VHH binders against Profilin-1 (pfn-1). Designs and how they scored, part 50

Target 1, 132 residues: Profilin-1 (pfn-1), of Caenorhabditis elegans (q9xw16)
Amino acid sequence: MSGWNAYIDTMTAAAPSIKRCAIVGAADGSVWARTEADNVFKASEEELKTFVALFNDVTQVPAKGADIEGVHYVVPRTEESLIFGKKENTGFFAVKTKSAVLIAVYEGPNEVAAQVRKAVESMQTYLNNAGY

## First folded at step 3 (VHH)

Design n84 (from n71 with K98R G99D L100S R101L S103P T104E P105G S106T Y107I I108Y H109D E111T; framework vhh_6fv0_2)
Fold by ESMFold2-Fast, scan of step 3:
Structure n84 (fold): chain B 132 residues (1-132), chain A 125 residues (1-125)
Amino acid sequence: as target 1 above (132 residues)
Amino acid sequence: QVQLQESGGGLVQPGGSLRLSCAASGFTFSYYGMYWVRQAPEKGLEWVSTISWSGDSTYYKDSVKGRFTVSRDNAKNTLYLQMNSLKPEDAAQYYCARDSLYPEGTIYDSTFDYRGQGTQVTVSS
């Protein structure tokens, strides 16, 4: 599964406004791939384990919010396999597949958010179809 | 600049069907919940239907439930209202409206802004 970096590259190419992103295990939050160097995704293992557990019942998330990279985001609403959050000029989209959670952090206005959402949902579809 | 343009209204007989469309521009459509509201002559605005930003949740006025279906195509920035089994009481100017409760903030009382002049629906035997 060392080839997972190719999917990170695909998502960032589709939505250049993604600042940082990662693909993590749905069961434990273990990092399979993430952006690195100047765009390193900085969430701790403990934070990611907590985050992926939110997908056990997404309906409870709007009341609590979500933490990514030490930033607390307001989560206004969720879908079955989608959590998204906003904090001022930053935000994230996270989607769950059978075995993975894709997290993309972006910075910019709502026009940027729409592009990022499309990129992560496209990758979610691809990975589900690939059996992941 | 936010723009909403309704179309698809017309004259139908009771029991007939119409599909209304709302073309949105000037904002990120997929980020907002949307409403259909209507106004008969000399009456106030009446809420008809709501659809969440994703399309996963829909709500209807009791009198239209089972007859009307709201949907959206986020790729085309378009909102739809399929109206079946139309009744004379459904005759009104129909408007689409954007939910003013934005994802960044506290969700509280539902408030909306609407644009354009709507599309007229007339039901006559």
Scores: ipSAE 0.000, ipTM 0.093, lowest interface PAE 17.1, mean pLDDT 80

Design n85 (from n71, 14 letters changed; framework vhh_6fv0_2)
Fold by ESMFold2-Fast, scan of step 3:
Structure n85 (fold): chain B 132 residues (1-132), chain A 125 residues (1-125)
Amino acid sequence: as target 1 above (132 residues)
Amino acid sequence: QVQLQESGGGLVQPGGSLRLSCAASGFTFSYYGMYWVRQAPEKGLEWVSTISWSGDSTYYKDSVKGRFTVSRDNAKNTLYLQMNSLKPEDAAQYYCAAEYTIDSGPLYESSYDYRGQGTQVTVSS
């Protein structure tokens, strides 16, 4: 992990509505950093490997949905580098950079979702500019 | 570069009609919920209408229901607001706004990603 936790801290400071988040390798889903302790991001190695592979063809994701932390989310639509899901009052945003995937899980209404998406996309831009 | 450009405002008499347009560029328009918001002189921003990313869901401020109709053309990256039976209290600068969101509904705060420069609507003789 070694330093990547600073980016987790930056994202959660920018959007306090993020309940759990992680930065994982785009190629293999390996965890670089994640929230821990009372808000630990619990996705398994196999689940994350499956999840990051969804970015190889995001157009198929709305038909199947996506699983994060053992929770199945409906995915209403995708963009080339963005997958987001919803389940009742819970949701996630996941964005792909050159070498990473950022995943943020939140709870709350549309206004909360918008704030979380902005924080995740801001970090995506920063990491892409930093060569990641 | 992201741009939202409103047009169609002008001077109209009470009871008249105007059709506003908002041309979007620089982002994937079809994935964004769209809003019309307005600001009257010496008043705060006021939400007027919402249309979902697909166009399947629309929402309106109570005072404009039955008079205003929001629509979108995703192939043309354009948002519209048809305003009928205009009243003096509808006079305002009208802005279109875009938000990437999984839900659609009324806008309670100024919670949008992009907003245009606006088009002025005046209702007076």
Scores: ipSAE 0.000, ipTM 0.150, lowest interface PAE 13.2, mean pLDDT 83

Design n86 (framework vhh_4orz_3)
Fold by ESMFold2-Fast, scan of step 3:
Structure n86 (fold): chain B 132 residues (1-132), chain A 124 residues (1-124)
Amino acid sequence: as target 1 above (132 residues)
Amino acid sequence: EVQLVESGGGLVQAGGSLRLFCAASGFTFSRYAMAWLRQAPGKRREWVALISTGGKTTYADSVKDRFTISRDNAKNTVSLQMNSLKPEDTAIYFCAAKYGSWFSESLTYHYDYWGQGTQVTVSS
């Protein structure tokens, strides 16, 4: 497990509708890896710190929504370690592991959203099993 | 030298079939999970199918029930049988290898080795 960028590549290969994604620290939102160049994940450190804190109580998130890359998403519901949202043709899935939060922003209809969710949840399982 | 060499790609009409092969050398093949991924022009690489060291298979929803992945540890090969091909299956197909057998989630493997790819073109 060396080089977090390899896991970014694995997620984007598993779900090509992912436009941008990142792996960040669960405690502070520090970026461990993210998509770069033409697909750069643009969230600021301050925004990520605020975002990862949402996992302290996911039941409050549907009432206020979530901000990623300066875009406000409606969050219809949450699960224990999953926050997801939609805004027109864009959406995101974010999952928490023991030490990390995985965030994937995608574009496309609901059928591609399902593939993105599977990719993110599979990586969540892998990292939890690896002790992250 | 570690090598993964794909073959079996080509041009086929919609509704047709192709069988892709990946010949592996330079590593202990039986200890690696094997996968097929594809990349269409101007698009990102997409995972297609995975087979574990124990022979357990999993497939992307877009190819489920049409594609079958298999492996032959005696010959160090992994293959992908592609049936009922559609124009949207047109892509370069890559085989990839990941050490280990303890991870059951196919979509999460970071791959240790990659082939150069083989072109599949499906005409309408």
Scores: ipSAE 0.000, ipTM 0.112, lowest interface PAE 17.2, mean pLDDT 82

Design n87 (framework vhh_4orz_3)
Fold by ESMFold2-Fast, scan of step 3:
Structure n87 (fold): chain B 132 residues (1-132), chain A 123 residues (1-123)
Amino acid sequence: as target 1 above (132 residues)
Amino acid sequence: EVQLVESGGGLVQAGGSLRLFCAASGFTFSRYAMAWLRQAPGKRREWVALISTGGKTTYADSVKDRFTISRDNAKNTVSLQMNSLKPEDTAIYFCAARYSLTWGSSTYQYDYWGQGTQVTVSS
């Protein structure tokens, strides 16, 4: 369907190694769009509210890690508006725009991670330029 | 052919009011959430107001008590009543449509856009 779901489809087409992803509100963690069915993004409303609040001070995140879909990820470092983490063969990239947080969970080696990061950052740039 | 046509823009003095209209055609209007966004000179596009298919409204904090969005499904029209206008409201105002059965988010991706209408507020 049209709407925010089209952006999920665009990201997964650009980086097929994304297993699950979502676009959520930066203020409240509300889900605007997410992958569904066998690839359903399973984070609870409480978890997402906690997660988006991490962007208030990303410098604290490496010391504590981050939880997504009930999985605790090690966050080795952060950048402005970017949180990423690893747990064995899985990882995530999360980027903040003015109004949204994009979260993509992937599986695979570092080459796959680079592709996922590029897709997420490209969408971040697009949404920021569109005023979101 | 899908079309969104804005009207009602113009020059107004600070403290004044304007009402913007957006006429929609070429799609099933009642199935789309409708929004107004604006772009000031040298700035990126900013979301202003959204009205859902069910008539629920959300507003940016900067306009919440001054602007009112409404829709008329019989006429395929969305309107923005702008009161207590300030020079900071000077911008091109865009009508946008999004296929949406979801409600509550303050920002959404839009499927269709109008060409915009200029609003200039002088002090």
Scores: ipSAE 0.000, ipTM 0.096, lowest interface PAE 18.0, mean pLDDT 82

Design n88 (framework vhh_4orz_3)
Fold by ESMFold2-Fast, scan of step 3:
Structure n88 (fold): chain B 132 residues (1-132), chain A 123 residues (1-123)
Amino acid sequence: as target 1 above (132 residues)
Amino acid sequence: EVQLVESGGGLVQAGGSLRLFCAASGFTFSRYAMAWLRQAPGKRREWVALISTGGKTTYADSVKDRFTISRDNAKNTVSLQMNSLKPEDTAIYFCAKSYFTSGWSTLSSYDYWGQGTQVTVSS
């Protein structure tokens, strides 16, 4: 039980279209907090370790895509601290802070994606300002 | 330990004004957003107003243009000026510390709450 659960609650309240999300350690992919119960974020320990390592060189990601919860997403492009992907009607946004990676999985059209991106980037700013 | 102590509540007639104060201790006050929330009899707590570390303010629609939140980092205080009070503003008002340097209107964004101060607005 920790304060990190409040970040999950805050992010999902800001963007209700987020189906599942997690905050993980940038160095190792260890889970700090995630959505639970009917909205449990299901990524394996091995998958998260592989995923956070993508931020070591985001330029390589569009060529291979990214795997979240056993789902392979097409990554059309990346930014220095942002990886996002799309698969049919689902997508994700992942942002890196100093110490953490925030991952949010959503379902819906482009207007939903824009709301989710805004929520994730706002949280990224808060964590960076807090020294995380 | 973190302490938040509210004051300034009382009985006021509709159309009147009150100013609430919150004295904070036990943490680096200037590093966190602060908020006021309220709970009316028989209802759930609701967020009212928020002030970031940089002084940016946000208000619930129900109190916009009537309430003003402010902070004084030198004194570790946050205040709520309440004008044009209505009977539906009757509630216990709570001071809350955010997890964050900026604010969110969601209740789970706050890690500490004061004991509250009663505000009663007569019709």
Scores: ipSAE 0.006, ipTM 0.214, lowest interface PAE 11.2, mean pLDDT 85

Design n89 (framework vhh_4orz_3)
Fold by ESMFold2-Fast, scan of step 3:
Structure n89 (fold): chain B 132 residues (1-132), chain A 123 residues (1-123)
Amino acid sequence: as target 1 above (132 residues)
Amino acid sequence: EVQLVESGGGLVQAGGSLRLFCAASGFTFSRYAMAWLRQAPGKRREWVALISTGGKTTYADSVKDRFTISRDNAKNTVSLQMNSLKPEDTAIYFCAAGWSKYSLGTYSTYDYWGQGTQVTVSS
């Protein structure tokens, strides 16, 4: 699990506006790495298991929304391997790779959201190319 | 079907006490910070009290030492005990739920709101 902390560090360095993030297993939602201490990502195992299952059919997600860290987000639309949500001044981006799901929670306006999306999509590309 | 339903409002004389309750359903109550806000006629809605997921409380200066917020996670309720009521406490009182301590305070955002309950304090 320690090795995956380097990816968390890389992602937060690329987008300092990320408040909390995690890398979880795509099959079961198990946490591989997450932000800790004052920035601890606090999703339960059951919530993450439910969340990663959303990637089995992303087209159904806008009708239901998505829950992360006990917060219900409105999901305006999805793209293949990408779910993003909005809750007033907060939001998240989640992307699926071959074996992982990257989740990043942020706070701020559209410019912040764009930076966070770029960071998670860059990491998604890197991990897919690395076989994850 | 998220719902927050307030109760306990009414008419009281100055110096009296009243206890408001808010019953929550349709979300994981224990993971939400809970707040009470109020709105008097012709005034903006103002924050009154907050209780975090861990039970830490904060109060507006206008109600500090008179009001006490508490929560019961087993019953999915938050309550506001109001003592030493003043005519200026007359308002519609709303309960609200915010997802974490991070979403409250300076960047106060509330995910869910009740419809409010009227509190009237006579002179």
Scores: ipSAE 0.000, ipTM 0.081, lowest interface PAE 20.8, mean pLDDT 81

Design n9 (from n1, 14 letters changed; framework vhh_3k1k_2)
Fold by ESMFold2-Fast, scan of step 3:
Structure n9 (fold): chain B 132 residues (1-132), chain A 125 residues (1-125)
Amino acid sequence: as target 1 above (132 residues)
Amino acid sequence: QVQLVESGGALVQPGGSLRLSCAASGFTFSRYAMRWYRQAPGKEREWVAGISRSGGYTSYEDSVKGRFTISRDDARNTVYLQMNSLKPEDTAVYYCAKTSYPGLFTKSQYGMDVWGQGTQVTVSS
């Protein structure tokens, strides 16, 4: 989507182990940008509406888990603007900014997870400072 | 060095109220979520309440919901626990804690790295 795809490109360049990612509206889960083609982020509009609503009360998320791209993830804990989860060799990090939610799905060991988290948190900081 | 100093513990009768304070130093207080824990005699330490970095989110153990309120004052580097409708079962040493994961304010076994000395709360007639 328009200029927002440049931020997707920035995140995937910073953490090549991101398999799929998206930037969505915090209020409604509308897709602003996502990875495409062979790396298309496949979450439906309805799933994304449900997902971004989790940030309204992150304290409830560990009891329920989270669904992304039809995959149910165990969420071991949450922080005020961070939800992350694991399912086998797949994981995700999602962070909320003022008006957006960044979602990155990755595969790999803990070293990969750390790099992905750093990439999404860096973008979160950048967008918050830019007023998003 | 990180320092947490709790105060406000006292002997109160059932139904009474207390406000606990935790003064923090040695770290950037506004960058960290804060938690309260308690330990009754012969029991394990249990999580009581947590507050996010912004103060916009709070979380409580089920037995204290509606009775306890956690709050923070970043200008004073202090976290508070307002305890109302106290019960004998609330008798414990109360500790505040800084997490090693700065944003973690909810119940979790992860990320706790610093405890204060504690303040004794006794609820008895």
Scores: ipSAE 0.006, ipTM 0.367, lowest interface PAE 8.9, mean pLDDT 86

Design n90 (from n86 with K98H W102F F103L S104T E105Q L107I T108P H110K; framework vhh_4orz_3)
Fold by ESMFold2-Fast, scan of step 3:
Order: sequence, then C-alpha cells, then structure tokens
Structure n90 (fold): chain B 132 residues (1-132), chain A 124 residues (1-124)
Amino acid sequence: as target 1 above (132 residues)
Amino acid sequence: EVQLVESGGGLVQAGGSLRLFCAASGFTFSRYAMAWLRQAPGKRREWVALISTGGKTTYADSVKDRFTISRDNAKNTVSLQMNSLKPEDTAIYFCAAHYGSFLTQSIPYKYDYWGQGTQVTVSS
C-alpha cells in the first residue's frame, strides 16, 4: 500500500469515532489514501475536486454548506484552514495543509467531535511540519 | 553534520542472503522514519521497505516475505535482512530518513536525508 495509509491509521487510532476519512491533494482532490472495506470513504473524484476548491475562500462556505459523500452538511462557520459541518448525529472536520486536505467523517456526541477535531488538527500540524 | 552510511552490500549467489546496515549520525534518529530504496541498472529508483518511529513496517510487493526491515534506536541504525535473493534484486541500495512517524513510499523526494548507497549484486 501507499505510505499515506499509515496516516489514516494514526488518525483513526487517535479518534476511534472517525467512521471514514481520507487524505486528498489540495490542488485537485486526488485521493492519496482513504479508509477501506466496511468503512470506505465514498466521495467521487468530481465531488472532491469541488470540495478542495472551497479552501480558496472559506468565508463563502457557511452560506451554502458543503457536500461530502453525497451528503449535504450545514457549515456553521469556518476558520482559515478548517471547514467543519454537521448533519444530525454525523459531522465532519476537514483541514488544509501545504499540499493536502484531510477529511474525517464521524458520528457521536460533542465530546466525540472534540476528539476528532483534535486528531485532525494534530495530523495537520504534523504534515505541515513534514513539508506536506 | 548529518550522515547516513550504508554497509553490508556485496556479491551473492541467487538464493543467498545479505544484511544491509545504515548508520545514522548528526540528527535525533528516534524522531525519523527510515526507508530503504534501490536503483537497478537501467531503472528508476524505487522504494523497498519502510519503518516508522514506532517500528511499524511496510514492504514493496516485489520483496514482501523475503526482506525484513528493522531499527535499533540505541545504536542509531536501520537494517535490511534480504533472503532468497534473485538476480532482479541487483541494485544500489539507499538508506533514507524522513522527519516524523511516516513516509510516503511513492514520493521519494519527500525524504530529508539520503545515504550514498551500497551495491548489491546477485548472480545466477
């Protein structure tokens, strides 16, 4: 497998409530690694290209929300390199690094969301420091 | 001064074994993931094996079940045990280091440090 799958394993180990996640190219949304088998991340290439383009101006995202895996999420607000959304008992956190976008879809209560955000932001910091 | 120095290469008959060593100095070895890559005559450089800071390993399909990568943080070394060698394993073998726990096997230009390589020749 690609070496990028080890980053997926690290995030899911740090936050077990992550149901599906992926690491994609920031420029084009190409999949570098994703969860597989029973928890495969199912976003299409076209959807991911659209999604990563949201990071070109995150301030416009709350007005329209975001689509991941064909599910429309309400995005309450954004931060410079962070888009997050909610849809009932599910949510996502997406962060941009120098060359990648990390996307994690989770299920659970508020403390679970906090753990997922921490795991994703920790990996963002790690990858930025590693030159990705 | 950062250095990665490979050793253990040489000439071996097909079906034989060799153990390569990489001695690291000038950086905090335990903070770096380590890799072995090789460049065969007339081919591009390709990754062979990866080991994370925690000892998790990954292998290329061409060497799986024949090669074993390991590390010794007390000695600042990474090694590659090569069994059941084939003529197609003939290559210059390079040790490489990447800051942090993980490496990308498909993007070698992301490695921070490289050794100079050690020649492995497998005769039929």
Scores: ipSAE 0.000, ipTM 0.145, lowest interface PAE 12.5, mean pLDDT 83

Design n91 (from n86 with Y99T S101P F103L E105H S106T T108S H110E; framework vhh_4orz_3)
Fold by ESMFold2-Fast, scan of step 3:
Structure n91 (fold): chain B 132 residues (1-132), chain A 124 residues (1-124)
Amino acid sequence: as target 1 above (132 residues)
Amino acid sequence: EVQLVESGGGLVQAGGSLRLFCAASGFTFSRYAMAWLRQAPGKRREWVALISTGGKTTYADSVKDRFTISRDNAKNTVSLQMNSLKPEDTAIYFCAAKTGPWLSHTLSYEYDYWGQGTQVTVSS
């Protein structure tokens, strides 16, 4: 909560089209920081525990999709440390670091999605280099 | 209730080794960077070592190459292996926890949780 919120603020500033986001523990899905108030990230701890476990074998995810905040997203493909989903004009990007998973939910066209992906991957690189 | 409980302190002769343990409970251990700080009689607390959430370690110059910090997230523990101990390493050793990497890890007020400390005495 306290210390990790600055990274939420940094990602949101870099990509204003991020509607909601969170940083959660990679091992257990525990919430370290998330957007609040009118932009509250509403995923339950049980849902997040299930979601972070998807990174144990990302190759299975396109067959089933992924659930975030009770919304089912189609996952067209995955990369080793990246899961992304689409639902019309809405989507998410989730990236795994050594100890955390960053999740950003956005709304907008392909240009917006590209900006959100860059912001999330930039933070992933920073945290990995910092040992997180 | 948040608890950090240190153990493994004691009396050791110069050149010897000790291993300190810190058992954590009451908070999400994997979310916190863990550190060891020490306080010698009449001196202020001095930062010794830190291990990040991802396992990256950093050390004070005075203990570099002699001390090793490690963590076990499955057991909610952090440990400090101390080798080649010197009389100037005599101090009460505190386990401490903090969130986020941007705050200075060398300043006592940056830490969210603290243990009560364990005494390490190194005889000449």
Scores: ipSAE 0.014, ipTM 0.479, lowest interface PAE 5.9, mean pLDDT 88

Design n92 (from n86 with K98T G100S S101P S104K E105S S106G T108S Y109P H110E; framework vhh_4orz_3)
Fold by ESMFold2-Fast, scan of step 3:
Structure n92 (fold): chain B 132 residues (1-132), chain A 124 residues (1-124)
Amino acid sequence: as target 1 above (132 residues)
Amino acid sequence: EVQLVESGGGLVQAGGSLRLFCAASGFTFSRYAMAWLRQAPGKRREWVALISTGGKTTYADSVKDRFTISRDNAKNTVSLQMNSLKPEDTAIYFCAATYSPWFKSGLSPEYDYWGQGTQVTVSS
């Protein structure tokens, strides 16, 4: 039996600037797969449940920001299925599919951010087309 | 015993069409997402198309609008309709299966089961 771990491997191979990432259920924030060991994605179950609920009304997120792994990020703006944030030299991109939310945390300048966004959005398109 | 057996490959002229079939046995076909991948001589295996357990499809940019993947759960078969073939489509085409509900991306994924492949040659 195979799990979602290969998707994590695919994303990190496509964008090596991704420090940690996870695929979680859109309904409840349950972890389907995440980076492990020295790159373990550390968000709590409660934090992830709160985070995925942000996709119910993304227009309010820029006023509040978002918390991932106990770190508060400034969210400059959102799109219907995309939340992204920055804190100093770190940032994240999170995209919602029909059934999942993909979260990628990175470190680096804006050029690195663009590569991470591309990787996350490519995976979003793939999963949506596959019915997830 | 799990088997995936490809058929339908052959020689075709540029602009022509071929339809590949993959017959599956030895596992519960309806619980697996199915994919086609290809490998040209001296190159790495490249993902071409995937169909989920629910029938949702996705395609590599190089084949989008030219190829169509479909499945028939009653016959345990997945097929790939290839239209407007180009010389660069020349490759060995592989059928692959991955467990539902979890499936792999098309970018260098590992699948649970693989066929042995069928040769497609497109002449100029």
Scores: ipSAE 0.000, ipTM 0.130, lowest interface PAE 14.0, mean pLDDT 82

Design n93 (from n86 with K98Q Y99L S101Y F103T E105K L107I T108P H110D; framework vhh_4orz_3)
Fold by ESMFold2-Fast, scan of step 3:
Structure n93 (fold): chain B 132 residues (1-132), chain A 124 residues (1-124)
Amino acid sequence: as target 1 above (132 residues)
Amino acid sequence: EVQLVESGGGLVQAGGSLRLFCAASGFTFSRYAMAWLRQAPGKRREWVALISTGGKTTYADSVKDRFTISRDNAKNTVSLQMNSLKPEDTAIYFCAAQLGYWTSKSIPYDYDYWGQGTQVTVSS
């Protein structure tokens, strides 16, 4: 997994307001890489399996929200390969590629959210172009 | 500031050997998978070999068992040892870099950085 950490490092360098993030398999939610130590991404394999299945029909997600790390987020809307949510001063962006789902949890106001979204979408484009 | 500079190309007789080097600068070398690709006159660029950030190697069938790719993270270099060279190996050889970990089952063709290439000519 440590090789995939290069992508996590790239995202966190581009958007320092990312508190925790992970790259997981789109089919099963298996963890390929995640932030560790003081910034450990705490989602269980069962929670991640449930979360990646949301991308099978993103139109249903705003009605019920999404759970990440045991936290329930309000999802105001979705795009075809993008789910994002808010809870008070925290939020997440999750994007699906061909083979992966990238999840970034951040803390801060809407200006910070825009930077995090850009970093995650840039990585989504990169991985899709690379066949992932 | 990013540079990939190839060296070691030249003219060699069939059955001979050459070692190509690629010196990298301007990026965090250890985070990038490194590859060699080649292009013969009038042909499409062809992937030859890849070494992951973790040192795992993958080779095209045409060069397997003849070529060996290696990297030295302390010197920011990748090398390609070419043995048992054939006239069909004649091409311009390019060094390329792509961010992230790549397994033997997944080969990047869309690279972030490219060298200028070095000519390898194998005479019959």
Scores: ipSAE 0.000, ipTM 0.122, lowest interface PAE 14.9, mean pLDDT 82

Design n94 (from n86, 13 letters changed; framework vhh_4orz_3)
Fold by ESMFold2-Fast, scan of step 3:
Structure n94 (fold): chain B 132 residues (1-132), chain A 124 residues (1-124)
Amino acid sequence: as target 1 above (132 residues)
Amino acid sequence: EVQLVESGGGLVQAGGSLRLFCAASGFTFSRYAMAWLRQAPGKRREWVALISTGGKTTYADSVKDRFTISRDNAKNTVSLQMNSLKPEDTAIYFCAKGYTSFLWSPSQTEFDYWGQGTQVTVSS
């Protein structure tokens, strides 16, 4: 089993509202770890490669939106290393570190979104400090 | 198959130095964190040093400032430079393959493969 699964477990423990999440390589979208079984993060390798490339120029993302797990999300705005989107009661937060992209898909209202964002940003800070 | 082969161990006097090497094969070396662990007679195995895929290093308190872990991705090699050796450093030293990168709490259960080890004996 992947040691990166410990990071997935840490994020989901910090924000139980995360329905599915993954840690992928920033260069190629390769999956390092993801939620599994009934909560499997099911984005394809091709989709993830396209998704991580969005971080090359986040200013272009609000005009196009983003696709995760075959779902098209409206991206209202971006921040330097953060892409987030919403579709009805579902949303995501994705953050880029030096070597990784963390993606968390959640379901719920704005208070849930805030908790998920905090968990993802905390992991981003940890990985950056660890050299990732 | 994953294979890790340690070398460089031996007998040295207290205050001396040794350099250990680990030759790795059977996996894409540059994608994995690598570690050195040791086991002294009658003691549990303990981790000593960890190096991430990005070259970030972490050391156990007992070896900080004395040991340096490094990697050479072109040669698929991890090395451990041991300076200011103490009798307490006497142990079998093991090279271990991590998962895909840095681990939060390095331990025996966090490594998916271990080598056979190389003996280090420090006398005074």
Scores: ipSAE 0.000, ipTM 0.133, lowest interface PAE 12.1, mean pLDDT 81

Design n95 (from n86, 13 letters changed; framework vhh_4orz_3)
Fold by ESMFold2-Fast, scan of step 3:
Parts: structure tokens; sequence; C-alpha cells
Structure n95 (fold): chain B 132 residues (1-132), chain A 124 residues (1-124)
């Protein structure tokens, strides 16, 4: 019935501009849940392993950028538990919890980005409070 | 209170079989994925098998085709059938529970509840 996909559904309902998203393990980038079918999150195992390792030192990310689903994003700045990037009308927010990394890819203007960030950060807070 | 209690461990000869049981209480068992992990002396804890809330199973390569994990939601139990046992299977075996939906890659996340473990010794 529920499962980690329920959290995907919750984030998508809170911010309908999220096109694709995933919840992955912070240690190895393994997928716990992701959007599927027409909205499938397509990152490879190797790409996700590389991506979650960025949280070991987020200060280096703006110099290199980040790759998600084979797309290279410019990362303007980071916070200790937050990496975000933008490429024209497409962008992403990724946040780290104790055990997971939440990644949401969206499309739309800055107002949309703000809603997506809020949804992802709310879920981050919820999962941290739940011990994840 | 929450409890996971393992049973069925013991001494067995190489090539033999053993069945471990884990009895769960104090939480809604059917909402949790269940796993078996093991730890040999001086080694890291390693994941062995996982069964999802829906009954889908996943196994570590080292035990695939030899071990079978199953669950009984009516009895709040998870079991591990171990066949063709080898000396390198000697370890303390732990039952662990992860909230409904923490599935697939057990090593990438923390378990919510753990049993005390049961010793399995395979003589050569």
Amino acid sequence: as target 1 above (132 residues)
Amino acid sequence: EVQLVESGGGLVQAGGSLRLFCAASGFTFSRYAMAWLRQAPGKRREWVALISTGGKTTYADSVKDRFTISRDNAKNTVSLQMNSLKPEDTAIYFCAASIYGKWLTPSSHEYDYWGQGTQVTVSS
C-alpha cells in the first residue's frame, strides 16, 4: 500500500511542478523510491552514487556543477544539506537527511522553484524528525 | 513495547540446513519491511535478505539460491531458511525491521528496530 512512494506522492501533491523526483540512500545513492512511467526518474546507479557523494563537501559543488539524469546543471551556491541547480526553465533541489537524499526535478519560473524548494525542505524536516 | 526475538540458531554441519525465526511485537508488523543481517567476529555487519511489506524478496549474492526469506503477517513472524550451509556462514544473525517502504537497498538506510541476534555456527 504505502511505502516510500507515498512520500513521492506527498511531495508531488504539494508542488505539482515537480516533474520527476526520487528518494535515495545517502550512503550509496541506491533508489528507495522514484517517480515512474511517464515521469520516470532516469538517473543511473553510478550517477546517483556520484551525486550523493557531493554532500560530503558541498562547498566544492558550485565550481563543478552537478549531473542529474545525464543533464549537467550549474549550481550557483550550496548550503550544508542543500544542493540546487538551474538550467533555463528546468532545475532541481536536492536535500540530505540523516539517511536519505531527496531529489526533485522541476520545470517553471522562480515562483515555481520556491514552491518546490518548500516541498522538498518540508519533507526533509519530516524525515529527519522520523529518524531518517 | 517493541520487541524482535530471534530463535532457531545453533550448531550445524557444513552442507546442512537451519531455519531461523523472528517474532515481532509492539508495532504493526504488516507495515514494516523485514530483513536478516549477520555479523561474523571482527567483520562488518552485512545484509543477507530482505522481504518487503508486499512479500517481494531480495538477497545478497553470497546467499542467493541457498537462503529463502519469508513472512507470516498473521503470526507477526519472519523466517530465514538456510540451505547448503558453509563455514563462512558462521555469524550472529539479526532480525531487523524498517518502516513500511524502506525497501530495496537495506545497507543505505537505518533500521527502526533490531533483535538481539542468534548465533549460527557451521562446523567444517
Scores: ipSAE 0.000, ipTM 0.120, lowest interface PAE 15.0, mean pLDDT 82

